# VHH binders against SET domain-containing protein 9 (SETD9): the designs that were tried, part 35

Target 1, 299 residues: SET domain-containing protein 9 (SETD9), of Homo sapiens (Human) (q8ne22)
Amino acid sequence: MPGRLLRGLWQRWRRYKYRFVPWIALNLSHNPRTLRYVPEESKDKVISDEDVLGTLLKVFQALFLNDFNKQSEILSMLPESVKSKYQDLLAVEHQGVKLLENRHQQQSTFKPEEILYKTLGFSVAQATSSLISAGKGVFVTKGLVPKGAVVSMYPGTVYQKYEPIFFQSIGNPFIFRCLDGVLIDGNDKGISKVVYRSCNGRDRLGPLKMSDSTWLTSEIHNPLAVGQYVNNCSNDRAANVCYQEFDVPAVFPIELKQYLPNIAYSYDKQSPLRCVVLVALRDINQGEELFSNYYTIVS
Below, E stands for the ipSAE of ESMFold2; O stands for the ipSAE of OpenDDE; V2 stands for 0.75 times the mean of E and O plus 0.25 times the DockQ between their complexes.

## First folded at step 23 (VHH; framework vhh_enristomig)

Design n13 (from k14 with D28T; at its last read DockQ between E and O 0.80; V2 from the best seeds 0.81)
Fold by OpenDDE, fold request of step 24:
Order: structure tokens, then C-alpha cells, then sequence
Structure n13 (fold): chain B 299 residues (1-299), chain A 120 residues (1-120)
């Protein structure tokens, strides 16, 4: 009996070490490839915040249009001017399809992954990692990810540096630490899941969802919201993506907030919502697994 | 105020080449992705290509392998090198930057466009 428990703990540790920040820190000297070097004069950003915002809005708008028939309650809450804009976009899309397929095809709802592919030219999904005992990983499923592209989002509850996260942090391999001390809990299980759902419920305005909670389920609506499963690079597996912090602007389409996979722990109207995106460091081919560098060294 | 000015359009024979330019002002050019669109007579405006701040590019399937989008951040200028031109490429070509209204709705700001005519 004790041997099975120890084996289970060891297996868990083997999976956890690839995401456990203290372990990574202790092994930095042995894994130089896990470090990202940024010149002192350069901002620790691979792409601009403007491009991050533009990319996210493109994807979210495409998802919204794809599921337009399911958005009736949300649409009822929107100004007529916004509704009209969506109708115009739908009209253009239908005309483009008619010209190509002469097929009266009923607005076939595509899978979120297919919408991502159509919008960005590539798609990503969770699968079993190529790393032994790492559990889940993230792969490019279709297309080519170009260098500099947003490839994923790190979902989870966002904590300010002064907010207590003690209970949520115990044995949690899905805690992401931002440069300024902000924390994101990307765990989709246990107390972390409960906290996220609670906050999501708190911030909901009738039919308007102010965040995405589907990343906690098997039916993901935002296909980018899988970044918590990206494994760290190793000596044998070079990083092909990096983390980049992004603050959601105060002015953001309210109907598209339903696709944001992050929520603030505290309701602070004064602080922007922090998101973390993963950005490609090189071209990534179809079938490749994503590997991140966690630490940035300013040189 | 955002300003985009397209140039370089003209008449060209099938199989020929043409280079379009777009001069940008009124914003930090290097921080934004910029796009090319085109509108053929009697047709809707369609997306052609885009280039991001990081330099990666995307193309419509109809122009892939024939068109090359590039940018010079020092000159605040966007380019579209067109090769192997076809009659179907005849259109007014527009440079576009995404901007936002007061609700955060994204829409494209366009220049006046430049006419490209491909004919024997």
C-alpha cells in the first residue's frame, strides 16, 4: 500500500516539475535554454499591445459571428447600432460564401478550432504531451504559426500582488507569476475552479458574461484558452513560444468579454484586467508541440 | 488623425508586376498591423494581405505566392509587391488600419485607394 502512494506522488512530481517555478529556478543553471534574454533597452514584449488587442478582437468577433444564432439574449442587451454592425458583417460573409459555393448551405456552425484556423491561418489544441509524464500539452493542429503571432492565452483567476493566494497556491502547478507580482491561477480543478466560477458568477450581468468559463469544461468556446497546458522547454526541447503580459483596455466590446478567459479575484474597477498571451518565437509547423521559456533575463 | 495615402497604381499587362505604396501618418506606425484590401468593379471589398508589428504576414489564398507585403517603419510606409498579375486582380487597392469606436468596436480606416488595371 505505501509503495503505490509513493509511486503516485513521484508520478505527480514528475509532471509537476515542468511547471513548478521553484524547481525551475533551482535548475536554471542546468537548463540555460529555459531563459529568455531581453536587451535592457528593449521592452520585454515580442509584439505590441495593439497587435495583441487586434488579434484577440479578430478571433472573438469571428467566434461571436459563428455562434450568432446562440447570442440572441446578448444581442437583446446591445444597442441597435452594434446589432446593425453585426448584421452587416453577416451579410458580407454570406455573399462571399454564395459566390464561392453556390450552395444554400445553412449557416453551418463551425467548431471554435476551425474558426481559429480561418481567422489566423492556424489552430491549436490540447493533447498528450510528447514529454514523458508531463500529461497534457498544446499542439499546432492545422496550419503554420508565424513568428510573432499570438498562439494562445493563459486562462485563470487574476490576483493582485497584495491579494492572498495561499490556499490556491499549495501544490498548484498552474500558478503564473507576472513581472510585477500579479498572479494568475490557471488550475481548472479543485478550489481554483470554484473560485473562478464564483467570480464569474459575481461579475455576470444578466445574459452578459463578463468572462469565459468554458475553459473549465470539455467544451471550450475560446480555442486560445489552453495556455496553462503549455509545457516548459528543456535542454532537449527548445522554447518556441514565450509569455507576454497584456492589460485589457477599459473600452472593450461588452459582448466579446464572454471570450476572455480571465477574471479578477477582487472587483476593482480601477485596475485593468491582466491577461497573458503566448507568442511564437519562431515559425511553428503543424504537428509541433508548444514549449515556453518562463524566465526572462534582462541583459 | 490617422491618414493613409495609397499610390503606385496603374495599367499593366497580364503576367506583369506592380508595386503599391501606402504612406501612413497620425499614429505610431511600427506598433500596428496594416492591411491591404481591394475592390473590383461591382464586387465587395475583400481582404488581400496584412503585416504585423513583429513582421509576420498573412495573405488571401487568391494572391498567395504572387503578392508580397512589406513595411518600412522608418518611412512609415507599407508596400505591396504584385507579380504575375491577372485580369481578376483589377481593382481599387486600399491600405487599412484598424481603429476603434467609443464602444471598442473594431473597424478599418481606409485611404482613398489606388486603381490597378490588368488588361492586354
Amino acid sequence: as target 1 above (299 residues)
Amino acid sequence: EVQLLESGGGEVQPGGSLRLSCAASGFTFSRYYISWYRQAPGKQREWVSEIYSGGHTRYAESVKGRFTISRDNAKNTLYLQMSSLRAEDTAVYYCAKQIYDSTGWPFQHWGQGTLVTVKP
Scores: ipSAE 0.895, ipTM 0.963, lowest interface PAE 0.5, mean pLDDT 88
Fold by ESMFold2, fold request of step 24:
Structure n13 (fold): chain B 299 residues (1-299), chain A 120 residues (1-120)
Amino acid sequence: as target 1 above (299 residues)
Amino acid sequence: EVQLLESGGGEVQPGGSLRLSCAASGFTFSRYYISWYRQAPGKQREWVSEIYSGGHTRYAESVKGRFTISRDNAKNTLYLQMSSLRAEDTAVYYCAKQIYDSTGWPFQHWGQGTLVTVKP
């Protein structure tokens, strides 16, 4: 049974967590604190937290509406007042998106990237990087990204400053360090993948999905959740995005949590869920690759 | 309590210009994106343009190059400069701010609108 497997993994994870607390404390005391090194221009927030929230909710709602006929499990758990709001919204043109008005007459499946384009005026996707040996990168595939737009999200398991990340940090290039010491493990393979899935299963309430796990797969439901593949800037490639930290408000539409590509390591933690968005530092043309100004010094 | 009051509507000749204003109160104006919508008689309300807290803008394809959205955060005022007006631009124009219900569900708070009529 899937429940017995996940319970066994969860118990091993709990035992691991408590057994290695002294080791984590010793290791942290010997590792010098590293500051997030960013260009001075990117130190200021380019877009407000309120507009980050507004942008994400606009995209998530559009993704939910696009897939409305397949949301029956989640809809069964929602109050009728919320369900009726979505039905009213389907009858009304949202933000000038004409194709949504035909959803009930034609059950077409739009790609998530197309919904992103229709909602924000641009789309992004991962592809082979323009840099040799960089592997994957993230590109603007449609439209133009204006300065200050939210263009991507950094997915992964979120660890508070004092929480253990053993073992997952060994040789892991996808660790993002927030300014306050919160860590996000964006690795979509190995132990990092297993930990994310375990936390996702832990927090699931029946059919309600409390985070997006599809960023771990080849079929991403949230097209913004590709930020772990945005390469750092270099001498030959100036940064065109920066990172902004964002805490998810306590009041958040439960049916839209399925698109949040982050999940907290600790169960029942009172801290808000940390997300990280990537924000354009300048206008970014169609076909350009994204490059971030973030560097992590690990010792 | 969010309040939005549009003004500046009126009659114009084809090819003419108008500047719409939206006076805002009841929220920290500078931290939120604000949008313009319009509704022609007998048609559904449609999105026109929006401007974000960081200053970037978006436009519907039908108004690109003719309309310019701007904001004055010191005066809590949103503007829409309309140029090269056409008969198809005749509509009631609304400013809108995204707000949230008790579940966090996003919807629009509307002003009362201002009528723009482009003469034949």
Scores: ipSAE 0.745, ipTM 0.906, lowest interface PAE 1.0, mean pLDDT 81
ESMFold2, look of step 23: ipSAE 0.565; ipTM 0.838
ESMFold2 (binder alone), look of step 23: mean pLDDT 86; pTM 0.858
OpenDDE, look of step 23: ipSAE 0.874; ipTM 0.955
ESMFold2, fold request of step 24: ipSAE 0.735, 0.724; ipTM 0.901, 0.898
ESMFold2 (binder alone), fold request of step 24: mean pLDDT 85, 85, 85; pTM 0.852, 0.851, 0.852
OpenDDE, fold request of step 24: ipSAE 0.887, 0.892; ipTM 0.964, 0.965
ESMFold2, last read: ipSAE 0.736, 0.740, 0.745; ipTM 0.900, 0.902, 0.906
ESMFold2 (binder alone), last read: mean pLDDT 85, 86, 85; pTM 0.851, 0.854, 0.852
OpenDDE, last read: ipSAE 0.887, 0.885, 0.892; ipTM 0.964, 0.963, 0.965

Design n14 (from k12 with Q108E; at its last look DockQ between E and O 0.67; V2 from the best seeds 0.00; counts 0 for: SAP .677 > .668)
Fold by ESMFold2, look of step 23:
Structure n14 (fold): chain B 299 residues (1-299), chain A 120 residues (1-120)
Amino acid sequence: as target 1 above (299 residues)
Amino acid sequence: EVQLLESGGGEVQPGGSLRLSCAASGFDFSRYYISWYRQAPGKQREWVSEIYSGGNTRYAESVKGRFTISRDNAKNTLYLQMSSLRAEDTAVYYCAKQIYDSTGWPFEYWGQGTLVTVKP
């Protein structure tokens, strides 16, 4: 064994081990993908935080307007200045609805995946992975994803450093570890699902939902929220996306928070909500499966 | 304060080329995606193209292969290289930047536009 390479590897891993407490989660090994390793080359951001925010707001606004007929309770709680902006946006959209005027009872709501395509020029969805025995994966179903595009979001409950995740970390391969020690539990089953739903209910303000809970179901409202099923790259499959961390700004449209697939475990308002997006490392063609450049380490 | 100043419009023959510019100021240009829109006589304003901070680009189907968007972050300038122009491309062209109100709601800020006329 070359001692120079072992010393370098040990120094790199030593830096990361102190970002994660409790140590119990690091020692659970019956799932070989329970802790993701973040290689040094994946630390830099590919796209600005400003472009991430702009992209998410563009998609969320389009999703909200597509489902406008079901937003009346939310709209009743908003200031009149906000309501007038929606009415202006709908007036522009209605002038383009000439093809539908002959069927007055017909619903003009598109599927969320179609809205994503109309907004970003591509769509993604989960399906059976092209890797043997890998289970689910995420595919580009329509259009072409350009290098640097936001293509997906990693859903789940967000834990700050040293917040109690024990118990949810047991046998859980869907825990994403941010570089600063923030954790996101993207498991849509069991205790993880219960915790997310509890936090979602805790944070509701009447009809106003402060997070998206539909990623836990078979009919998701935010089509980006499938990132927990993106598989790691391998010798046979080169990476085509990376994870990029993003903090939601304090000033964010309250009625669009229903599409954020993340929620803070603690009700503490001292930290911004962490989200994680997946960003294309190259152009990705229709039909391709997404593979991340993050690696999991078997303990 | 955000400012966007379009230039480079004019009259061209069918099949001709034209390059539009958009001078940007009042924000950190290198961190924001910027778009081109156009509005033909009697039609609604339509999206044409956009370029992101990472350099990725998107195009409307009607202009794909004929128009090229680019940016020069050192000069705070957005460009639209238009080639193989058709009569249908006649419009006022606008560059646009997403901005936010006090609630965080996203809106487009537009310049005054530059007229492109493709002669029959």
Scores: ipSAE 0.645, ipTM 0.870, lowest interface PAE 1.5, mean pLDDT 80
Fold by OpenDDE, look of step 23:
Structure n14 (fold): chain B 299 residues (1-299), chain A 120 residues (1-120)
Amino acid sequence: as target 1 above (299 residues)
Amino acid sequence: EVQLLESGGGEVQPGGSLRLSCAASGFDFSRYYISWYRQAPGKQREWVSEIYSGGNTRYAESVKGRFTISRDNAKNTLYLQMSSLRAEDTAVYYCAKQIYDSTGWPFEYWGQGTLVTVKP
């Protein structure tokens, strides 16, 4: 009888997908490839923060422009100088299309995945994992992911080291632990979902959304916000992506915050918003599933 | 002020080689990915290649295996080595970088471009 319970517990521990110390301790001997070693000098950065920011802004701006007709309320709150810049960008895009299509200026709204492909040269989506019993996975659906590219974001509520996450953490395989102890709850169900929505509602400024809650639904606005479903690598399947922490700068465009899939648990914004992106460790082909390292050791 | 200055363009025969340079200033060059674009006459501007801060590279399928992007951070210079040039490679080549300003607005900076003409 005690053996079955232990096996059940062990199986549950194996279901934890992300950086969890107890799991590592139990499985390190069996899955050595699940560990990523990072030299201290690299500070766990594969690409610069500037590159991360640039990539996110590029994608978010493209999404914003694609949905420009739906952004009228947000635009009304922005300075005229900012509005004019968006108009200029739209004008340039239309000129490019007019050269190709003499006819109907209908600003064709593209799907978020199509915008991602147009912007970064690849798209990603959730699908059934190739791993048995893993549930969902993330795949490159179109194009080629180049080495060093931001390929996904880990969505969820961000907890500082001193903030309570006890109830949310029970049986939650979607808790991501940052190197400095910050936690991200990427669970899209139960209490986690409620907490995220509550925080999202709290931080809303009229028509301005300060975070993306659509990752909790089937209609996602930010196609990168699927990182919580990236599975761990195995001995048979090497990691092709890694986690990288990123602090959103204070000067981040307010109209683009609606695409950030992370929100702080506490209202006190003394600390920058923590995001975690997934970065490609190699070129990843169309049709490939993303696999990450379960834990990163900085030595 | 961010400045990008392309050079090295010219006329070359099919199958020939050319090396483009882009001198960058006004930002920390080493921390940014930077890209090459090109615009052929009567066509839309297209992405050609990109090099990340970590040195990783990406290429359009049309130039893969023929073009090599590189950077010298000490000189704040981006390079594009082009080989096996084709008539369809004829275009104005631009260096481009997206940078956010002090207000957080993302701007795409472009150079003036350098003309590459591939003619028999």
Scores: ipSAE 0.519, ipTM 0.812, lowest interface PAE 1.0, mean pLDDT 86
ESMFold2 (binder alone), look of step 23: mean pLDDT 81; pTM 0.798

Design n15 (from k14 with H109Y; at its last fold request DockQ between E and O 0.58; V2 from the best seeds 0.76)
Fold by OpenDDE, fold request of step 24:
Structure n15 (fold): chain B 299 residues (1-299), chain A 120 residues (1-120)
Amino acid sequence: as target 1 above (299 residues)
Amino acid sequence: EVQLLESGGGEVQPGGSLRLSCAASGFDFSRYYISWYRQAPGKQREWVSEIYSGGHTRYAESVKGRFTISRDNAKNTLYLQMSSLRAEDTAVYYCAKQIYDSTGWPFQYWGQGTLVTVKP
């Protein structure tokens, strides 16, 4: 029965994708001054792709379990085998809590930041930057971020090299340029927001969200999806995080895609979804602001 | 094929120390975080510690300050140095690697385990 529903949803999705209004994109020459580049120093991965995946899945599963009661529609679309696995995880979690809290089964829904802390041992959030005129920054709110840990994700619409970029992308401080020329628009406002939402709608399969759009709102479900607000290091503020590119595997739990804060501009089944994570270069204490090493623009 | 072989278990007195080893094969050991789990008699298996490819480590609260996880990538070996052992540390200890099923669901591949007995 679930297979027919998924097929129906897929068919509807296929129809919807053709309704996607292509935005007039200009093949504008890249202004290197307006783009954030992956620093050359970040060419060497601090952590393996396998561990990035493992970390993300840990967090996403924890988030899913925390909001399990809200996931009924998604669960209805999943195979019984997967549902059972989640039930098993819940059972284990409840047994652990019962042992500790003797308190009544009210499935206390935790805030996403609390889930992050419970899962990774630290949490991060947006706040006013310590840098004058920088606007927002990202801080460690709780715990210690260990060197080598994934500390954040850079959200946004992912553009391939050959894909048009919006005129407004010029001068957009939230454009991230990958080493291979892939661009991520992490702007949560204006046309960028509209494009992301449009793509998100395009890729939606009924109740299954194929990306996280909550990073565009005040109610963020993936607490890692704040990387666009990490400020660049300065002479006075040394970088404590670096950018690391990650391609999402083709095989990824479909119910957890709702936490991926990236979406491809073009629906290309052949290309993996590019994500960028921020990785700690050193231990980062509670209360510290994250600063990235951005100064090495690979021209 | 992934293989994990735990060793180093035995009997120890309270307050004693023991070093466990896990020999890994069948995968690029250096690219994966590896974990220790333990299962006490009549209890569920619980996470103990993990070490990532980048070298950072995490510990369960129950073992923090007493246990140290480390790895030797050249030897494809995971270690768990246990100190100040307590009766409650009595368990079969497993090393684990995360693997994925066809849906991308993560699950742990376990070795056969090694028994640690802390005598009261």
Scores: ipSAE 0.899, ipTM 0.964, lowest interface PAE 0.5, mean pLDDT 88
Fold by ESMFold2, fold request of step 24:
Structure n15 (fold): chain B 299 residues (1-299), chain A 120 residues (1-120)
Amino acid sequence: as target 1 above (299 residues)
Amino acid sequence: EVQLLESGGGEVQPGGSLRLSCAASGFDFSRYYISWYRQAPGKQREWVSEIYSGGHTRYAESVKGRFTISRDNAKNTLYLQMSSLRAEDTAVYYCAKQIYDSTGWPFQYWGQGTLVTVKP
């Protein structure tokens, strides 16, 4: 290829090289150094599980109310008491947001990122990383993230310690390893994407989606579900978020499960669904990129 | 059973200060965020401030810089220090905890409220 084209392709490869690993031939090779892992001293939680749940439900309910005109099939499956509560909220305003003074704004759907801002006081989004050749990163696009706030979720298929992940784990930089050995595959491409969609289809109940699949697309419905693109800290980039593991309670609003960006690989209902949130280690200003203290071991 | 009991309301002149308290019981106070809301006569309740289990706080724009939320987990008590009070701060102030119905649907449990009146 011409020199100008070759350099363009090489630079694109450089921007993704630490996120992309070629699959190895049929013989399975095992290298635990390519998996992401949580440092042992990161076990303590900055925010309680109860507040993680409360925060997520506040955001998910606001997202649902914002999209209410497109939720009619889901609403038909809810108990009348729940449907009435949503209609009461819409008559006076969305829960957790200020009273709207403009009727046009009441009738129009805000973008999910705007709902996040109205609900938590900040918003995040993926964009080109400030780290040279890193590809994507995640930035605070509006507002201030206070220390201890939930800022993002790590999406993906959840594997219990004993479950097979061949195959998808070979050279996959988006594998998150929980402290108890549970794995989350946050890769939004290739076999990982196919597996997530297969599990999502398996668990679907008519119009009810039991997980969020939009993190796999360009039109994300849960704006928190960008955590797989948060880059690791380095000497030049101190960590400003950490990961906290969270198990979804057995009692959870069915209509809000569409915003959970995780799904269990196995159809085993005896284990709670594992989610992972990212929590701010300090105040994070508008325009800053997020960096985690989670390391990927590369050998 | 969740209980929230507000106190500390009263009459104050513009520019004055008050400190509201909310005594909490029936749950593990230290693990939950707790909020202050207020309702002026003829208006809907509006969110004022909240404080999370990790200690971080949020404020409505109308009170930012004038109100300070805090908590004492040893006493299971939430506080709202109000300064530079204005006539528009006149309202019944409620502390609130997010609770869940049998489907997990989130809503607010309210205390009985404490009246704050800012007079000329």
Scores: ipSAE 0.748, ipTM 0.906, lowest interface PAE 1.0, mean pLDDT 81
ESMFold2, look of step 23: ipSAE 0.721; ipTM 0.892
ESMFold2 (binder alone), look of step 23: mean pLDDT 84; pTM 0.829
OpenDDE, look of step 23: ipSAE 0.864; ipTM 0.949
ESMFold2, fold request of step 24: ipSAE 0.743, 0.734; ipTM 0.904, 0.905
ESMFold2 (binder alone), fold request of step 24: mean pLDDT 84, 84, 83; pTM 0.832, 0.831, 0.826
OpenDDE, fold request of step 24: ipSAE 0.892, 0.894; ipTM 0.965, 0.963

